VH-VL binders against Calcium homeostasis endoplasmic reticulum protein (CHERP). Designs and how they scored, part 3

Target 1, 141 residues: Calcium homeostasis endoplasmic reticulum protein (CHERP), of Homo sapiens (Human) (q8iwx8r149to289)
Amino acid sequence: ETQLDMNEFDNLLQPIIDTCTKDAISAGKNWMFSNAKSPPHCELMAGHLRNRITADGAHFELRLHLIYLINDVLHHCQRKQARELLAALQKVVVPIYCTSFLAVEEDKQQKIARLLQLWEKNGYFDDSIIQQLQSPALGLG
Short names: E, the ipSAE of ESMFold2; O, the ipSAE of OpenDDE; V2, 0.75 times the mean of E and O plus 0.25 times the DockQ between their complexes.

## First folded at step 1 (VH-VL)

Design na5 (framework fv_namilumab)
Fold by ESMFold2-Fast, scan of step 1:
Structure na5 (fold): chain C 141 residues (1-141), chain A 120 residues (1-120), chain B 107 residues (1-107)
Amino acid sequence: as target 1 above (141 residues)
Amino acid sequence: QVQLVQSGAEVKKPGASVKVSCKAFGYTFTSYDLHWVRQAPGQGLEWVGWMNPNSGNTNYAQKFQGRVTMTRDTSISTAYMELSRLRSDDTAVYYCARYSSDWYEAFDIWGQGTMVTVSS
Amino acid sequence: DIQMTQSPSSVSASVGDRVTIACRASQGISSYLNWYQQRPGKAPQLLIYAASTLQSGVPSRFSGSGSGTDFTLTINSLQPEDFATYYCQQYNSYPLTFGGGTKLEIK
């Protein structure tokens, strides 16, 4: 019976959504690593981020800022060898990225596409996932 | 209390291999990544690579790929860096360093360094 | 690879002086930057991490600032033991890279 305090998580996500400061992102990231106790715990956190980002009516800044959190977490997963959290994020990144990319006009798509370039450079995902991220309409099916 | 102790100075001929040891004291050996950083005489610091002592996973700088191997023996809390096919420009002090990765990442504890001299 | 450039390569100063050392990254690294001090014949020691956070035990005369690409290390009221070489280091991406160093010399 895997449980996490999702209300506590949402309280940390709100400042990221509203202002996206490095301090807010660091607080959210640190909470995720502190709670990455098993694969089901990691999957709950990753799934919650997916649900928030892909929700109908989620505005662009919410989507972008939470993807910035995911980017910081991916960066530190490589350093900490946090394989379970990395694996959980790999399972949700396609719907997160593709939904966000397709929901906005060209100018905003550019901001999201820059993150894909960074993820490819840093080797966070295998070629199959990168291919799906490069073709957002096909990635969603 | 928390300390990294490295093996003594080595003198090698070009083409030989060298294996430097780094023994950890005062903390749980498997809880921190260990990195290797070198410094040629009168020059700056150059990152060589890292090893996770829990998993044995490694990541090496491209410049050293195929020549460096990082290993560990958890029973004696000791990490090793082996550099093969030595050249004169491999002459340097080699440091092992503990990598702290809480909300930040930094080399918080350093070994005393091992001088490796490669000469004909 | 991210190139780290330090300026100046050396600086001559007197005890009591305020010294500033600059570090520039070839691309944005947010605040993922550390500063190390290396005294002659010794291993480097961590001075500042995450651009501006002082390592425990480091004197308050040391401070760091900056984000993105431009960073500075400041020593307010230089002491005799501060004559050393200082290195910045980025941890935004692998490979980890260091600046070329700034040697602080007695004037």
Scores: ipSAE 0.000, ipTM 0.541, lowest interface PAE 12.0, mean pLDDT 88

Design na9 (framework fv_namilumab)
Fold by ESMFold2-Fast, scan of step 1:
Structure na9 (fold): chain C 141 residues (1-141), chain A 124 residues (1-124), chain B 107 residues (1-107)
Amino acid sequence: as target 1 above (141 residues)
Amino acid sequence: QVQLVQSGAEVKKPGASVKVSCKAFGYTFTGYYLHWVRQAPGQGLEWVGWINPNSGGTNYAQKFQGRVTMTRDTSISTAYMELSRLRSDDTAVYYCARDLYYDFWSGYDAFDIWGQGTMVTVSS
Amino acid sequence: DIQMTQSPSSVSASVGDRVTIACRASQSISSYLNWYQQRPGKAPQLLIYAASSLQSGVPSRFSGSGSGTDFTLTINSLQPEDFATYYCQQSYSTPLTFGGGTKLEIK
C-alpha cells in the first residue's frame, strides 16, 4: 500500500510557509525526492501540495511559498530526470496556479506571473497547460 | 557580462520632464522585471516602481502616480523612466535594477544587478 | 506603507570587529527582507535576499537572520572594504520600502 508520512511532510512545509528560507526549501525538496519512489507516491505528494495551496483558508504567503517549493522541485525534476514527480506536478499545477492567481490583487498576481514566465521558458509544461495557466479563469472551468 | 547601462546626467528646470534610459546586456531582457530606485543627495533609497519588460505592465509607488511613466523597447533591450512636472526635491540619482526573477527566490523583489545611476538635477 | 527602521544610524568600528545592524518592519513581512551595501559614489550591491540567503559572490563573513518584524545583518571580522552604508528592504508588498541606512565608519 502506498503510504507517506504526511505529518513529517507538513513539519517540513511549515518553515517554508513561515520563513521561506533556502534551507527550508532544500529540506522540503530533498524529502520529496527521497519519497518519489513510484507514481502513486509522487501523486500523493503533489496532491497534498494542491490541497494545502487551494484550501479556502490558505493565506497568500502560504500559497506563494509552496509554489516557490514547486518551482524549485520542477527545475530539479528536469535536471535529475525525476519523470514521475514532474508528471504528478503537471497534473496539479493548473488548480494550484489559477486558484492562487485569482485569489489576489494585481500587485501579488505579478509575483505569481513571474513564475509562469520562467516555467514557459524552461519548458516544464506542454502548450495546453501553459494556455490554461495564461487564462486562469478558463483553467479552473 | 550581465550589465545595465543608463543614460547620462540631466539638468532640468522645474516643471520640465526627464526621460532616463536603461539598456540591458548579457541576459534575456524580457525574462526579468526592472525596478527604478532613486536616491537624493546624502539621503537613502526610495523605490519608484517596476516594469515587466515582457508584458509592458507596470506598478508605481503611490507618491509618483500621475507623474511617472515606465516603458520599454524590446527590440533594443531598453527600459525608460519618464518623470514629469519636476520639482527641486526630485533631484536625485536614479537607478535601474534587475529583479532576481530567474532565481527560485524571484518573488522577493531583490535587486541583483544595478545600473550605474543617472544624476538628475532640478534647478532654476 | 510598511515602514522600515534601521538601528543604529551610524556605527564606528575597527578592522577585525564583529558588527550587527538591526532592521525592524512596522508589520510582519515573513522573510521578505533584503540587505544591500552601498559604497560612496557607487550603486548599491545585493548582499542577502530572503532574510538569510547569501548572494553569489558575497563573502561568507556577511550573514542575515530574522523573520516577521525583526532582522539582523552581521559582519564577522570587518575588512577595510566593508566601510559603507547598509540598507534593508522589504519585498512583502508594494510600495517596496527601504530602511534609512546604517553608515559603518572607521573608528
Scores: ipSAE 0.015, ipTM 0.547, lowest interface PAE 7.2, mean pLDDT 87

Design oz1 (framework fv_ozuriftamab)
Fold by ESMFold2-Fast, scan of step 1:
Structure oz1 (fold): chain C 141 residues (1-141), chain A 119 residues (1-119), chain B 106 residues (1-106)
Amino acid sequence: as target 1 above (141 residues)
Amino acid sequence: EVQLVQSGAEVKKPGESLRISCKGSGYTFTSYDMHWVRQAPGQGLEWMGGINPNSGNTGYNQKFKGRVTISADKSISTAYLQWSSLKASDTAMYYCARDYEPGAYFDYWGQGTLVTVSS
Amino acid sequence: AIQLTQSPSSLSASVGDRVTITCSATSSISYMHWYLQKPGQSPQLLIYAASSLQSGVPDRFSGSGSGTDFTLKISRVEAEDVGVYYCMQALQTPYTFGQGTKVEIK
């Protein structure tokens, strides 16, 4: 019976995909926190981001910009002790990161690798997850 | 609106201690890293270090590590840069700047604090 | 540390000219950011992540590049564009800036 307005979510994601402004990311982040009412709600939002980012045919900027949203949400989860949304994102970050990394050339992989450095610095994930992110091909297989 | 307001200019002698400040307003202070960048007279920009004001985690340019301390007080949305013992070579304009994590770019900057260290 | 070298070190342009500034890194980097410091002012962000235009920055500014070579372009320079332009890398600490490119308007 858990339901979220995914059309409203996608309307907020589209400006992030298209322009990736701090204001667009902030709007998306705020919507996610307003709707983080229970673990199933958090898992629906995290799963939707995973589906959009790992979709066959998703282009690089879509993947990168939505991962930017995820990064901002992770930071805010740490600040607000939003453990349920953090846990939901921890369940999907490996396929999101590894698929995005492996889908592009070395030049673009370096942009994605920058995010991993920040996530390690800020302690968003345990050692097991970080190890999988450091070896993307092994993380997916 | 987002603003970073820094403390006023300082004139100090070598060996003196100093703490300068950067107060953030118009945003959630704990959601953005704060960094310090110096500019010696007539020279370019040099990154000194930064802090995550929520966790207190800091990162330093090795050139300044142990010579300065970066801290933050989230109750008053203020970041600090502190010297225990100033040197003449510390004479510079000091800027604070807000960081957005995925690209680590500095989207807003303070107005700068001029620090002059001379006898 | 990753060293950034800008070219040219300085230039003089007339209003309406096209201006190109380059930044070369000693190692491949994932992002290059560009700032403008107008005389007597704090630096301001122009371009982040190689090619993204900061809100409020005129669309005459654009960025491109990847790996070790990055470019900032001004399609039609205006009198207000005078100042020193800096590139910056934030792939690894210490974060480093280029030496700056001084743009003067005739």
Scores: ipSAE 0.006, ipTM 0.551, lowest interface PAE 9.3, mean pLDDT 86

Design oz2 (framework fv_ozuriftamab)
Fold by ESMFold2-Fast, scan of step 1:
Structure oz2 (fold): chain C 141 residues (1-141), chain A 121 residues (1-121), chain B 106 residues (1-106)
Amino acid sequence: as target 1 above (141 residues)
Amino acid sequence: EVQLVQSGAEVKKPGESLRISCKGSGYSFTSYWMHWVRQAPGQGLEWMGGIYPGDSDTGYNQKFKGRVTISADKSISTAYLQWSSLKASDTAMYYCARESYYDSSGPFDYWGQGTLVTVSS
Amino acid sequence: AIQLTQSPSSLSASVGDRVTITCSATSSVSYMHWYLQKPGQSPQLLIYDASNRATGVPDRFSGSGSGTDFTLKISRVEAEDVGVYYCQQYSSYPLTFGQGTKVEIK
């Protein structure tokens, strides 16, 4: 019966969506780590981000800014050895990235593609995931 | 503008306690790791550890773990390095440095001016 | 811990010379950064992630490399470039620096 205050989470995500400041991202990241109490808690947070980013009608800035939050969390996971949160994000990154990449024109795709280069360099994901991220249409099918 | 301002030089005797500080300004203090790097006279740079002030998570070089304490006070944007009992071998210049987050590569993009700590009898 | 070895330990150059400094790691490094410490000053960031110049750093400075071998080059050294150059790995804890390369101008 794992549950988190998703309304509280959404209240922290909204400033990120709207302005994407370092303070907003930091507040969202800190909330996620404070609530990363067990693998199910981590999966709920990762799943919620996936649902928000892959939703029909999600605009580009929402997708991009929440992926910036995910990037910040991935970096922090590596530093803190937060294996449960990292594992939860690894399970949802393919639909998040591939849906966002395919939903926009080539010029906007470049902003998202820069993050993939960083993720590959940092070793956040295994080769199987990286291959799916490099071929977004194949990754979704 | 980003600025890191450290506390002034200290002259101490072996066995004494000491806490030195590093005050950040011009950026979101809680959003960046702050690291401590020491430099013994005539020697190179040595990483001691760091803190993420947003949640007080710390990382230490095992050589210094238990020997020093790294902490931060979010309300005044200040990080601290503390010794419970100084040794003559702690004589060094101590720098604080901010870890840049851009591109997740973690370079130390801003450094304090340094605090000289001299420990002698 | 990843140990970093710089070569040479020191060098003396004339203004306008090309300077090359290398940094070798005992295991593969994800990110390598370079710093310059001018006499009596704090270290300052020169190059991050092997090849990217930090803000305000002149284009005469360049970096390259991957894996275990990295290089810092100064195409035409100037008097203001005197100091000690350090490489630093950001791959695993503890974070480590090379021993430093002292650059003097004759």
Scores: ipSAE 0.006, ipTM 0.559, lowest interface PAE 11.2, mean pLDDT 88

Design oz3 (framework fv_ozuriftamab)
Fold by ESMFold2-Fast, scan of step 1:
Structure oz3 (fold): chain C 141 residues (1-141), chain A 119 residues (1-119), chain B 106 residues (1-106)
Amino acid sequence: as target 1 above (141 residues)
Amino acid sequence: EVQLVQSGAEVKKPGESLRISCKGSGYTFTDYYMHWVRQAPGQGLEWMGGINPNSGGTGYNQKFKGRVTISADKSISTAYLQWSSLKASDTAMYYCARWDEYSGYFDYWGQGTLVTVSS
Amino acid sequence: AIQLTQSPSSLSASVGDRVTITCSATSSISYMHWYLQKPGQSPQLLIYAASSLQSGVPDRFSGSGSGTDFTLKISRVEAEDVGVYYCMQGTHWPYTFGQGTKVEIK
């Protein structure tokens, strides 16, 4: 039975949500890699981030800051060939990005759109995922 | 257009206090962090620290922590860098720079404030 | 702290030449950026996140690289490109700059 300490994870996510320092993001990222023991473990962590970010009532800073964590994790996954964690994040990035983009006004959408530009340039996702991220309303349907 | 306008050049003696400013315009001041970067005469760029104007939260390079204070007044879109007691080694050009917290880069820079500290 | 080492420290080029500047980091970097400081001016952003061209920057500038090795290229240098080029990492605290590469135009 695959189990992770989600309370411990949330304790690391809270400083990211509140302050979004590089140190807080590094701590969260390191915890995720330490717990990326199998595909189900990776899917639990990715699913938890999706649940927190797409929750009704999640404020903009929570969504944005946790996506910053995801960005750092994606970069590190590609560098270290951490394929299971990368695959798990690829399965949740569309609802995470599209929900966050559609939930806010144009000025805040620009901050989120900069993430997509970086992800395209770094090749984190295949063309099918990129197309869905470029059309957020269609990505959710 | 986005513009960062810094206060004018300063000439001070060791031990004096100083506060220099950086005023942002052409964007929502609270949407970006503001950082300070110094350049000693004939030297390269050195990051000092920054502030989130929305929360007032600050971060410092350990080399400068306790030696300077970074603050901001969001009502007038202005960030500050302050010394309680200047040293001759504080002689440098000081730049403010706008920080995109997602990508981790400075996109716009002020014109610079030259601070000269001599006896 | 991550040290960034640029090569070369200085170069002299003729208008129309291809210029290549490298930046090597002591540890892996995800957020490497490039700045130009023209004589008497503030630094200006050229390239962010290794390869993204900043709005308003001429397309003769390009960036590449990942991990510890990054490159800035000017495909056809112009007289206006004179100055000191700096790489900068925004990945790890404290944020650091390279020592700079001085580009002079003949």
Scores: ipSAE 0.005, ipTM 0.516, lowest interface PAE 11.6, mean pLDDT 86

Design oz4 (framework fv_ozuriftamab; at its last look DockQ between E and O 0.85; V2 from the best seeds 0.00; counts 0 for: pae E 2.1 > 2)
Fold by ESMFold2-Fast, scan of step 1:
Structure oz4 (fold): chain C 141 residues (1-141), chain A 121 residues (1-121), chain B 106 residues (1-106)
Amino acid sequence: as target 1 above (141 residues)
Amino acid sequence: EVQLVQSGAEVKKPGESLRISCKGSGYTFTSYYMHWVRQAPGQGLEWMGGINPSGGSTGYNQKFKGRVTISADKSISTAYLQWSSLKASDTAMYYCARDFWSGYEDYFDYWGQGTLVTVSS
Amino acid sequence: AIQLTQSPSSLSASVGDRVTITCSATQSVSYMHWYLQKPGQSPQLLIYDASNRATGVPDRFSGSGSGTDFTLKISRVEAEDVGVYYCQQYDSYPLTFGQGTKVEIK
């Protein structure tokens, strides 16, 4: 059964959006890992993050901070070999990254681009995904 | 400017208690974790533990857990490292270091000048 | 705990020489940093996240690597580069440092 307590998830995301502390990121990551019980559960969590980040009303800090959460989750997926959660995030990272990158001016784009450098270095995504992330306008098309 | 100023050198006997300090200035003390790193004579660097000054939460290297206490007083922007009973093996240089968090990574961007602790009979 | 092993343990170089120091981790590390401790001084941040130079660090210093193998290079050693170089992982607790590489100038 593909049900998750999304109200509980949003309660953990709010402190990340508002203040983005290490403790808040850790709490959100731990909740996601604890609920990564099957591919559909992972896809629900990844899809929810995509929806929050790509929403028309999302401000830069919301987008950036939730991408910081995604970065922390990607790191732990690789370490723990959590293949289902990694696969779910791989399916949504292009719209998340490209929408966020294109929505802001150059100074803020540099903050987001630093994460792409880390993702390339750590091998979180295949060459096809990396190519789309490197060309955000083409990645959305 | 950012500064971490540590208390002065100490000469103690085994069994004595001691508390050394690290005072931060030039930044918001509660916004950065503070860590303690020791260096025994002629040896390398060893992480002891750290503290979040905002909430007081601590983390320790298991080698030192129960042997030392890390604390902070945010009203005076000062972190502490404390022993209830010193041993000769505690002879070392002790550094405090500020934890810079970028949003996704941590590194020690500023270090105190060090406090030399000598424990001998 | 992640153990970090540096090579060499010590080296002696002439001004203008190229210096290479390596750091090997017992498991994959995403966040590796390098610090320099000059004689009689506190450690100072040199390189963070494998390849980024800290503020004020000259461009003759560079870092590279990923996974378990990391490298620090000094393209043209200067007299003021004397000291002990330490790698450090901030991937997991407990935080660990390499044993250090002592660089001396002839």
Scores: ipSAE 0.249, ipTM 0.761, lowest interface PAE 3.3, mean pLDDT 91
Fold by ESMFold2, look of step 2:
Structure oz4 (fold): chain C 141 residues (1-141), chain A 121 residues (1-121), chain B 106 residues (1-106)
Amino acid sequence: as target 1 above (141 residues)
Amino acid sequence: EVQLVQSGAEVKKPGESLRISCKGSGYTFTSYYMHWVRQAPGQGLEWMGGINPSGGSTGYNQKFKGRVTISADKSISTAYLQWSSLKASDTAMYYCARDFWSGYEDYFDYWGQGTLVTVSS
Amino acid sequence: AIQLTQSPSSLSASVGDRVTITCSATQSVSYMHWYLQKPGQSPQLLIYDASNRATGVPDRFSGSGSGTDFTLKISRVEAEDVGVYYCQQYDSYPLTFGQGTKVEIK
């Protein structure tokens, strides 16, 4: 039985959305690693982030700041070899990135695209995912 | 307009205490971590530790932990590095550096002019 | 701790030369930066995140690399480029610098 305290998760996400401080990002990341107990737990967290970020009413700062959280988690997944959490994020990154990129104009698009450059450099995703991220309209299908 | 201004050079004897300062101006002091970086004579740069001025939390390079104290007084936008008992091996240039946080990356975007500390008997 | 080794330790170049400096890490680094310390001055940010030039840095400076191997290049060195270049990782504490590469102009 896969159960996560999503109220607690949302309480940690809100400071990230609002102010995106280093401490807020770290708290959200630490929660995710502490609760990454099984593949289904990882998929619930990743799915929750996807749902929040891709929601029709989501503001740009919400999307960007939660993508920054995802970036920090990807970095630490690679360093800690946390394969299950990494795999869960790999399943949702295309809709997250592409929806966020397509929702805004070029100056904000460049903020998001800088993370794609980092993700390519760090090898977080296979070529198929990277190609979808590089062509956002095609990535959403 | 961002400036980090450090206190002047110091000549001390082993066993003496010392506090050097770094005053930040032209920005919101509590919004940026402050770090201390050491450069011994003829040597490279070595990170000593940093502080979040907002709450005063610190992180230290283990090599210097217990040897120095990093603190800040946010009311005057000033960070401090202090020793309770200096050693000759503390002879070095000491820099403060501001930590820019972009949301996903940190780097030292502004540095103080340095404070030369000479410890000799 | 992540250790960074720069090569060469020093070099002497003529104005107009191409200069290449490498930084090798003991483990993968996502957040690698380069600083220049000119003679008698504080370090200053040159390149952040491996390849992005800091404000006011001329386009003759370029950075590249990922994983454990990073490179700083000066396409046509100028007299003002004299100093010691340091790579620095911000992936984990303790933050570490390379040992430095001294660039002299002959």
Scores: ipSAE 0.521, ipTM 0.842, lowest interface PAE 1.8, mean pLDDT 92
Fold by OpenDDE, look of step 2:
Structure oz4 (fold): chain C 141 residues (1-141), chain A 121 residues (1-121), chain B 106 residues (1-106)
Amino acid sequence: as target 1 above (141 residues)
Amino acid sequence: EVQLVQSGAEVKKPGESLRISCKGSGYTFTSYYMHWVRQAPGQGLEWMGGINPSGGSTGYNQKFKGRVTISADKSISTAYLQWSSLKASDTAMYYCARDFWSGYEDYFDYWGQGTLVTVSS
Amino acid sequence: AIQLTQSPSSLSASVGDRVTITCSATQSVSYMHWYLQKPGQSPQLLIYDASNRATGVPDRFSGSGSGTDFTLKISRVEAEDVGVYYCQQYDSYPLTFGQGTKVEIK
């Protein structure tokens, strides 16, 4: 099994972090789907995003923009029935969301909370995950 | 400040060709999609299509597909809407609108002043 | 295509009145926006994502709704609020607008 090039992934994530353009998000998404060929690869990508987003000192824009990538990937997973990648993201979404939510002031929390509303509406996660996301303080407990 | 400046009013006859323009300034032109919206006299707004100026990819409302061409020249930050053969029914006000990408949604945050196109025999 | 129907198509209000405009979609919409086109002007963004006021928009304007039903409210209409209001969905292509609601002042 071929190894994923995490440097290549990071090179795609950087423009997302810096600019958050539609094209940057699309490029990151496409790369993830192109490399989602096995459950271990899916988990590796998901874990990498978790690590980057939840890292100490990560600024709000980094967290938010990468969660936007995750949102786009979730949407695509549902549309394309990419179950393995979806499952991998489901394992990391709670710490990603809760850490990001609790790290910022109320005005910025609203931007993150909007994503939760979308995720609930679109049914990306089961009820147990949604309940954890609805209570960020408890989600990390 | 962000500005979208469109070309002047046009008076044409059926069968004639036409290209109108929309020049963006005050922002990175290639970082935002550009849309065209039509408004017939006394009518509502109708989306015609859009373009990604970075790569030139376009999307069209099926109603207008094949009749109009949307393009862009990123070297001069300008988007275009053109007809090869105008019809009387093409008489309308044409607006360009910048597409703002929020990270998960799009909306038109800036609009051009509009270009009136009159087609009559 | 997602069809958007606004109600009413037109209304006349007195300065200070409460105005309510509704927008109904043929299917559930995640991204609904509102635009105002004042007489002789180009459309301008008023509300984005159902309930967020665009920059410079007075707090007398408010938006709400989800799913297929959305509402724009003006708590105390002013003379400068005259124009045609449009709802717009950006969930799927083709992008579509409501037919518009014309607001006049008595």
Scores: ipSAE 0.449, ipTM 0.848, lowest interface PAE 1.0, mean pLDDT 94
ESMFold2 (binder alone), look of step 2: mean pLDDT 93; pTM 0.950
ESMFold2, look of step 5: ipSAE 0.459; ipTM 0.825
ESMFold2 (binder alone), look of step 5: mean pLDDT 94; pTM 0.957
OpenDDE, look of step 5: ipSAE 0.224; ipTM 0.779

Design oz5 (framework fv_ozuriftamab)
Fold by ESMFold2-Fast, scan of step 1:
Structure oz5 (fold): chain C 141 residues (1-141), chain A 120 residues (1-120), chain B 106 residues (1-106)
Amino acid sequence: as target 1 above (141 residues)
Amino acid sequence: EVQLVQSGAEVKKPGESLRISCKGSGYSFTDYWMHWVRQAPGQGLEWMGGIYPGDSDTGYNQKFKGRVTISADKSISTAYLQWSSLKASDTAMYYCARGYGDYVEWFDPWGQGTLVTVSS
Amino acid sequence: AIQLTQSPSSLSASVGDRVTITCSATSSISYMHWYLQKPGQSPQLLIYAASSLQSGVPDRFSGSGSGTDFTLKISRVEAEDVGVYYCQQYSGYPYTFGQGTKVEIK
């Protein structure tokens, strides 16, 4: 059975969306690692983040703050060798990043682009994904 | 241009109260943490705490909790660091610094510093 | 609290030398930042999140590392690089800084 308590997840995501404190990010990250029981579980969590971030009407702070959560998770995936969660995030990062980047004006795009620079240097994604992130309009179509 | 401007140097006696300030300009003051970092003479940097002016949420280094109060006034984009009773060990340079972003946070820019000297 | 130890505590270099400063943490950290404090000035950001170069900072500065060990390198030191370099972790409360590395030019 591949089922997670998405209401519990959303309760942890809401403080991140509202205030984005490091304690809120840490709580969300820890919940994700505690529930990373199999590839399908990881894909459910990654897919849920994609759905929240790419939703019509998602405001900039929601997108940015949940991407901050993803950034922290990516770092810990590399440190802990959590390959299944990393693989699940690799499958959704293009629509997450490209949709968020294209939805805002250039001043706000700089905040998102700083994360791409970090992801590139830390080697979280292969060259194919990085190329798509560097060209957001082409990455979405 | 994003800038932090701090209040001027202070010379105080032990037991006196003091409040120093840090005024932000050129950005949305309520959307970023403001941190206080001290540097005792000849020593390194030490984080004291910070405030998120948007909701006045604070975080303190436990070493300083109860010894100082961090606050902010949104209407004038100013953060404060306050002592009710200064000690000689409070002699230090005090910097404010903006936490750029929230979780993926680095300190930029920094204020010019406020030198506080506490002696008899 | 996460304790950061820098090595060396001080060094003297000639213009054009490669300078390497290390920062070791007592536990694994997510984000390490590097600052330079020039004599009589406030600290300024050089590198954030281990390896990202701050806008306006010369590309002779670079950062690397993960886990508990991080490194700041200056490929060809210049006279203006004099000062004290600090690492800072942004992974656990309270935020902590290393003790600093003083860089002097001969």
Scores: ipSAE 0.000, ipTM 0.519, lowest interface PAE 11.1, mean pLDDT 87

